# VH-VL binders against Integrator complex subunit 8-like protein, part 6

Target 1, 198 residues: Integrator complex subunit 8-like protein, of Dictyostelium discoideum (Social amoeba) (q54vk3)
Amino acid sequence: MNKIFGVKIDSQQKKRQQSNKNLTVFNNGRYLIYIGDIHFDRKFHREALRYYLLGCGLETAFYSDPVKTSVTNSKYLTFLSRRIFDCFYFLRAPMQAIVVSQFFGNLNQTCLVSFKIIQEEYYQLDTNYFQYIWELPLLEILLTTFTKQKDLKKIYLINQIISNPIINENNHPDIRKNFIKNTKHNFWKAISSNYLLQ
Below, E stands for the ipSAE of ESMFold2; O stands for the ipSAE of OpenDDE; V2 stands for 0.75 times the mean of E and O plus 0.25 times the DockQ between their complexes.

## First folded at step 1 (VH-VL)

Design r04 (framework fv_roledumab)
Fold by ESMFold2-Fast, scan of step 1:
Structure r04 (fold): chain C 198 residues (1-198), chain A 121 residues (1-121), chain B 107 residues (1-107)
Amino acid sequence: as target 1 above (198 residues)
Amino acid sequence: QVQLVESGGGVVQPGRSLRLSCTASGFTFDSYGMHWVRQAPAKGLEWVATISYDGSNKQYADSVKGRFTFSRDNSQDTLYLQLNSLRPEDTAVYYCARDFSDWYEGAFDIWGQGTMVTVSS
Amino acid sequence: AIRMTQSPSSFSASTGDRVTITCRASQGISSYVAWYQQKSGKAPKFLIYAASTLQSGVPSRFSGSGSGTDFTLTINSLQSEDFATYYCQQYYDYPLTFGQGTRVEIT
């Protein structure tokens, strides 16, 4: 909290010239993430989320482009996914948190945190976000839980996702990669619509 | 007055075990990821293990995986590191450290004073 | 694992000097670099995170810069309490890794 609470750092991009547009965008994105971190530390999770989404938007041209301007872009999103995951968790949006856990870059971590959330927050799982799950082990965890609960509607919805040939085929790495890329794009677009427009 | 205090270090023979403890005070312990970092005599810093705020996620350095166990008791604001099958290479000052975030992003803003573990041949 | 390489290994400096320490990552890590100061017999102290953001309470003579693979810690106008060993650390990915350290000493 060095000077942020005593002085408003916002400065209307007072960098006079745009020395390099991509570097400026990354610097501005990191500034927004930094502001998000301040809100997060204060437990203002909704405001933190908004700044994180704005920062991600600058990296991806507001989710209109896949991440391609920097080799580190996928890791940048993976890193931010931890912060955004906590925001959704504390905002009582567990299904969105489960979707974001797929960005961690570690499937074992994804499954561990998701299993716990699914057990603890069963009645809060918003089925509108099932379409953004692409990891088979996570889909299997969901299916197992819904089967134990005798939840026929949720079983049906998960089976529709599992039955997608792109998700369950082994020998189409480029097609699967592109599908996941589009799923990620659509998720962040939906989240921005739901959380930034309010 | 945020503080971390380690204890449990000592001198042991190779193959033996020690249990290190770290007691936290002055902050909401159950909101932070925690870490162990070690430093061998006259050497640099080496990350050992990470535990999430609720203990559901743990990470270990390859050099200690299968031998060390990290745990936490949020009701008592205490961390534990169980050191099994100790080797001379494990000789170091062991620090517990708080993650600078309320996740486990992996940078360390608060450190304990350290506790010395010596494994003598 | 991401390897962090610091240079130089040691510096001989006087009060009032400007000291620069460099850290290089074996792959792109964006801005996920922290810097620490460690005095003899003491625990490390957190100086900088996100490559350039100064931790609260750290004197303004300390600054960090860099992104991607190349990072720098600068101490402008070295003070007597700044003689210590400095470490960079990446937190882009696990396992977490430190540089080997740079000792800033008198003489």
Scores: ipSAE 0.000, ipTM 0.448, lowest interface PAE 15.8, mean pLDDT 80

Design r05 (framework fv_roledumab; at its last look DockQ between E and O 0.02; V2 from the best seeds 0.00; counts 0 for: pae E 12.7 > 2, placed apart)
Fold by OpenDDE, look of step 2:
Structure r05 (fold): chain C 198 residues (1-198), chain A 122 residues (1-122), chain B 107 residues (1-107)
Amino acid sequence: as target 1 above (198 residues)
Amino acid sequence: QVQLVESGGGVVQPGRSLRLSCTASGFTFSNYGMHWVRQAPAKGLEWVATISYDGSEKQYADSVKGRFTFSRDNSQDTLYLQLNSLRPEDTAVYYCAREIGDYVEPYYFDYWGQGTMVTVSS
Amino acid sequence: AIRMTQSPSSFSASTGDRVTITCRASQGIDSYVAWYQQKSGKAPKFLIYAASTLQSGVPSRFSGSGSGTDFTLTINSLQSEDFATYYCQQYYSYPWTFGQGTRVEIT
């Protein structure tokens, strides 16, 4: 199986990659980000997102083995997090946007933005991305909202996440750091698979 | 209220040219990407072309690439589709369609015009 | 180009019926699918985006589902005004492509 940035691709994905010649030609992450910006400015948010993801992958080696000492908390990703967030937002992918909002480095801002998104896009929240939430306040916002809406399924899912001891803020900083690192890595792999390889 | 009004359709012979127009109203035209979609008689919908909000980027279906030219005048809230080297298979109702704007997912069409009929026949 | 295979091409139904229309993509397209309704002699009307999200003003009897390659449009209880042709559309990548359409006729 061929891999793109550590993500396994099947034969169908390979064909798509070959057809998307522009994405494979450039090995410069910065250049890819630049192209992403061009698409973003032109309101081609899906294309922008693709270039941003590719660019991030090249610049941060984010798709490498999470066990490696590579810092997934790259400042570079933080700088691009807003653009990626905007892409998801404009693409009406609110849960992805909420996950990315955790990269802002400001929990208050993350909570405010996420709260707004949850209220506005309640019915579009993809539960598949709940697993990538590591901020307890965000989980609480989600829980409160779903409780209010009496959505038992989503309540159950969120409670499962909240009940995980690893989410506890009182954990040793190293445990939390590793958890966040792995969660971020898995998230980026997931979105890369969904938005780049399909 | 959002309105899109197509015009310029007619009957032409193969190889001839025609220019379609779409006039937009009821929204900030310059903020939206726009598309042409056509529908042959008793057939399905076929995407034809797209133009970015400022006209800086355009894409065409392979079936019309090299023959059709998409443009827009944001000062007049008008789209143009220049149809060159027309073929019988180009016979269709041509719709202009608005792409979803900011804060909404793009690349699908929330508003459509009523269409203008283009007939290419010898 | 991504092919959208829509089925069936046509069928007859009665008011009150539950109807389901299927659209299959030739490749994975996540949830980047929209559905449109077109009545005879009229322009298409936008119904659903992101495979399952209803446009504002669309009756709740309409629903969409699916992800990846298989998508469905469901009308829970068919009304007289729902007899029309329905189209799926992918906006995953250019060129945008439509299904062949499904004509819902009165029995």
Scores: ipSAE 0.005, ipTM 0.518, lowest interface PAE 11.5, mean pLDDT 85
Fold by ESMFold2-Fast, scan of step 1:
Structure r05 (fold): chain C 198 residues (1-198), chain A 122 residues (1-122), chain B 107 residues (1-107)
Amino acid sequence: as target 1 above (198 residues)
Amino acid sequence: QVQLVESGGGVVQPGRSLRLSCTASGFTFSNYGMHWVRQAPAKGLEWVATISYDGSEKQYADSVKGRFTFSRDNSQDTLYLQLNSLRPEDTAVYYCAREIGDYVEPYYFDYWGQGTMVTVSS
Amino acid sequence: AIRMTQSPSSFSASTGDRVTITCRASQGIDSYVAWYQQKSGKAPKFLIYAASTLQSGVPSRFSGSGSGTDFTLTINSLQSEDFATYYCQQYYSYPWTFGQGTRVEIT
């Protein structure tokens, strides 16, 4: 026909695509969390965890990024991190739970919860997950507890992390921020391999 | 303007059935999860049931599970709640409510209908 | 299920009063609390979500606060239209639960 009619048809098609995309993104996430809650209530913590992980898009490499460019992602993971934390705790994965507590957005709460778990579940702390701790106060709690327990191996491992210059804030802020982002990405990649892909 | 209008309430004997309806207008009904919330005389609010935007997922409060059935017709912008095996303790005003929420803060209710009264009495 | 307990159950107030209603969760729910107003014979009206965020169109005399287990709804200068029953709701965890309500009556 003419150019105006062509533009009209393209606009209608684009509107439908945008509508469908928004509906899928919005509703899939909410209902996956809801399904996760149902499994959690039934004490199926591994299935609940799977749905919570899917709900935040982790399988698509959509990970929590403390970069404040995405308030929605930050708020969403803060809400979801407590659910994921509970799942790991009840699955007897307390070290993974401690790592997830760093996502709470409240460092005092992270330290309080972690201190309690370290005392209660000392022998279940999987040292493979120590590498995913980036909060210095949390590392101090771990070091203090391991020193009191005279656990030389765990003391050594935590000291390796603490001795990383990036952690001491002596670097440009962007370097530390990028390190934390990579640490978070690697953690969720490890979690998806162990809990989502099996 | 968002509007929800309930109907279908009434007075019935124990063991009987009622079908409640809720007609939606002023928004894209098919994009929203919906809920039923009830309130017994002189009592507080009690969540009853939820249905997803496409009707594929439904959940019910333990007190009504197995007796109530939630459904929706997106082509007519209407919700239905089938109440079976009614008991005196089901006596309440039944509200339909629209779920607001997204990835950030799901599961609270931004719009409510005016309610329809269900009385189960011998 | 998370139990929500409101206090007081009811009280009398006069226009111009500062009114405070509290809501306590049986476990930590961060800030995932909504507040509703219900006038006699009417449907509930949504007021607040995320413990402290006012819904568009709700008067600024209403405010919410709290985190964890203890939450508060405050009306800074009570108006005649504010005499109602107020409900808190947690949306932290399924199943979603409401408080029993707090009735604000004119003196």
Scores: ipSAE 0.005, ipTM 0.506, lowest interface PAE 10.9, mean pLDDT 80
Fold by ESMFold2, look of step 2:
Structure r05 (fold): chain C 198 residues (1-198), chain A 122 residues (1-122), chain B 107 residues (1-107)
Amino acid sequence: as target 1 above (198 residues)
Amino acid sequence: QVQLVESGGGVVQPGRSLRLSCTASGFTFSNYGMHWVRQAPAKGLEWVATISYDGSEKQYADSVKGRFTFSRDNSQDTLYLQLNSLRPEDTAVYYCAREIGDYVEPYYFDYWGQGTMVTVSS
Amino acid sequence: AIRMTQSPSSFSASTGDRVTITCRASQGIDSYVAWYQQKSGKAPKFLIYAASTLQSGVPSRFSGSGSGTDFTLTINSLQSEDFATYYCQQYYSYPWTFGQGTRVEIT
């Protein structure tokens, strides 16, 4: 799947991740993430997503502990964000996939996969997740696309986000850093609530 | 073919600053947390600093905290280590090292650069 | 910080010998131990993770064992390319710490 969007995961990283599944210690939700991988490998994307979200939820006290949430982001997100992206793509949740692409840690890769999704799925983008876009190039892609389609509601929503001074303040890197951190945490809380309560 | 190439080492006086860099190739840089590990002449290895895959989380050894700043540029596949207020005890070969962030295991360093020498002497 | 203590500090050996290096942690660290080989003037080379799992491309004459606090690296039949310094490293918790090293030298 990552080949279709031009985003690659190292083959060595995949082999090491799979070889460690048999060494899982039953502690703080890690077992549930392992079960998520089993479901993912079997193409059961909804169940994989639920196990990933539940496992990370347990590791973070359901995102109520900012330190544990930050640690969980750094410890698990080297690969998990790309699997969660695939889950959202196959579950027909393109806006959530666009948000998750921002976790890849490479803006070029983020823009490549998200541009393709936006051009193909613009009519299905869930506006509830627009607030979780922090990369200005993605906001510009969305605005340009909705302007071409004359979607006045979505144009208005994107313009409200772009007009936020926090996003437009280039001289205050600490303010932007805190905004991105909080937006990441709020996103994980929101998708956990939405996808674990079905 | 994973490659890590450090640069920016040199000889400086105590209290001065130096900026190290590490360029990466042969892997998806933005998937990996990265580290600096140093080795004083004829001594063992000492972990110095860690940066998460997206640069949002950083950790420092107590011996360098407040003096060293670790950053990364994922669009250029490059790491930076700013070494401020250098002391003679900071004299070492500095290696950049890749970790694999497996959600099952904590971090270990699977690929290392060849190192860059920092000498702090009066 | 978790202290890692290696024994012996040096080991003189001949090609074909069996070499055993020990590493002891100051607290229980499960199997979160890695082993590295460093030849003079070169960067460390990763050998083993999870105390016993060989990295791809590492010869089968290398093996690791242990859990809790006591760990070993064994080279079953020493070859000329194996003369080096070996380090253990814990990755259980920050700060990541290394043993002081064991030098394997030719007699």
Scores: ipSAE 0.000, ipTM 0.496, lowest interface PAE 12.7, mean pLDDT 82
ESMFold2 (binder alone), look of step 2: mean pLDDT 91; pTM 0.917

Design r06 (framework fv_roledumab)
Fold by ESMFold2-Fast, scan of step 1:
Structure r06 (fold): chain C 198 residues (1-198), chain A 123 residues (1-123), chain B 107 residues (1-107)
Amino acid sequence: as target 1 above (198 residues)
Amino acid sequence: QVQLVESGGGVVQPGRSLRLSCTASGFTFSSYGMHWVRQAPAKGLEWVATISYDGSNKQYADSVKGRFTFSRDNSQDTLYLQLNSLRPEDTAVYYCAKDLYSSDWEGYYFDYWGQGTMVTVSS
Amino acid sequence: AIRMTQSPSSFSASTGDRVTITCRASQGISSYVAWYQQKSGKAPKFLIYDASTLQSGVPSRFSGSGSGTDFTLTINSLQSEDFATYYCQQYYSFPLTFGQGTRVEIT
């Protein structure tokens, strides 16, 4: 490609990014979810994940401060959590799936699916995502499993999380809620970086 | 052998109340979530309510919220559904049903069902 | 609420036939579908969960498939005992909802 063509291509890319941003802002729901479902049904799980994440409005988080564009308050995150969970599960990203299960709004279901994944995909659990687990029953499941496996490194990492006073005590509800909110925000920021931005 | 036996159904006038019971045997009742599902004559299945293994969490269909109350007695392996302010559209066979998973894990699908008890609301 | 639509509503088949029943969700529900069999005058019986997992004790001629919005229950070689109404159920979100049922008549 020559320099004239390069300038034209760059301009088209910028226009496409702007149009994509406007579509996300004005339609964070139905059409993006619908397109995601079409890809999911065709077994294109990576493409489905992209549209589900765009449907959550996560792209706008990069242009606003976290207080104003809190992904933790997104109604779509809870709504799409099972779809996003399945995408990670089929993409062989089990630890991301386990983190997403915390968004189901049903802790028993979270523990059930996570226990199953931990048993099936033990060696695929990416320890970099342990920091995004905030539900104590889920941390206890992980600890119990790692203890049975005699996995000293994973036991140590989970104990570091459990030992955080904010996580294991409910005597400061506003502090705990704020901590969880920030944990959720940081998770989706990491996911957006890894799955939407490369 | 898992067995669920419903009782308490009958014929009642609109606005009246009934209390349905379901006695469980053959499994550790206190470890499982339980459900009520109803079926109107010549119609399909309709979920009514769900109760967790310890009774701390309850969910109701919108059509029965505020009128029906779900409870359990783990010491007697018995499930109760209090039907208040009954309407003709509540006429159905009421089934109690057991969740597949025990303790803290819920599947929200039903591996064993009772034989049902008929509730008829007519004037 | 998530609406579950079954097709067909009823049909007749001969013993030995392969029977396919379809269930469609009004929105994506992943694989969170269960299937039940109900014979005339009897309580429903549990067949399948997680779209394709057969319950212990259910004959291997029964199978389930599907993901997202479209789900299928297949009976590979229909037997006289399979004359019944079949229901799908989603457990993706509350309220839990069932399909309207498909009545299978053995001819």
Scores: ipSAE 0.000, ipTM 0.435, lowest interface PAE 18.1, mean pLDDT 79

Design r07 (framework fv_roledumab)
Fold by ESMFold2-Fast, scan of step 1:
Structure r07 (fold): chain C 198 residues (1-198), chain A 124 residues (1-124), chain B 107 residues (1-107)
Amino acid sequence: as target 1 above (198 residues)
Amino acid sequence: QVQLVESGGGVVQPGRSLRLSCTASGFTFSSYAMHWVRQAPAKGLEWVATISYDGSDKQYADSVKGRFTFSRDNSQDTLYLQLNSLRPEDTAVYYCAREAYDFWSGYSEDFDYWGQGTMVTVSS
Amino acid sequence: AIRMTQSPSSFSASTGDRVTITCRASQGISSYVAWYQQKSGKAPKFLIYAASTLQSGVPSRFSGSGSGTDFTLTINSLQSEDFATYYCQQYYSYPRTFGQGTRVEIT
């Protein structure tokens, strides 16, 4: 699968062709996960993340569909979310890890790991990623922690998110579902920009 | 699977306006930059304009700057091209085209899918 | 703007022929060249991108080569459905520009 053309090409063309080959010719995420795991075992967490993100792209079909509404029904995305979470954790990107934990398909697990990370990495929480939190129990954990820390800036930012009418329990489920779907897609776009794009 | 359908073309006199539309289906429209490309009768292809995935960035060919306006409605999977102050030289079939974008690598490979086109004729 | 010049403008060929179309850019564009096929009355069809990468579903008899300023599209063993006009296009910078087209006609 890796040897399709058998021709010499320049470095920029090779990068573009390699990216396209990973998404089309491997049309099977198992190999991408395998390569990612090898990099992860060697402590090359950024490289591992790149391979896991490519696998996620194959499953979510970013080229034909947004991130699937029911990510918990996707064994592949749920499996990759845990590995991507580990990558962000070891890259010391705790807020990105917390956002990714929302994809686990088990909200109790999401809250437990997020609470632990918030306690360990409080001063490393990048507020630019607060906008990608949609689970109310997780927002409540963040708000409670920020209140205990008397962090007025973070309290204000989380309250702005909670104040969005689409997120509260009084809104029609379809409106909330579509908003969350767009939020998920925007998160993966931001991650690709920061970790795959130069 | 991927479909782009143009509409809104017609016959108009110089100085008049038309609004072209392109409806997309079979892909995540909001993730792709889109283009308009035109082709005058018995001539080659000419790039007209581009719009980014979110509509925040637009580029126009010098021949149409100030006269044509590109827009998109991601909620309706629809692209619009407003043609103002039309000239006889604007007579062409107008195609909408999707920019092939590798989301994960960020590389563009230009126009992987095209609509069937809509004819604009500007004559006295 | 980057000017793209194709040669020849047109020619006649028979099924089974090996056909070569050349495209030259007025400045270096690395490998940012795409090739399109257009049949009479139809929209263009994406054939090749990055100068040499074949689009999914395009027959293997089509191939592209080149980098910098000189690019070539080759059709090995021309088939009846290949009689069409072919365009090269640079996507190195804006504005995007196309070659003038090469029409391949049946003998």
Scores: ipSAE 0.000, ipTM 0.430, lowest interface PAE 16.1, mean pLDDT 79

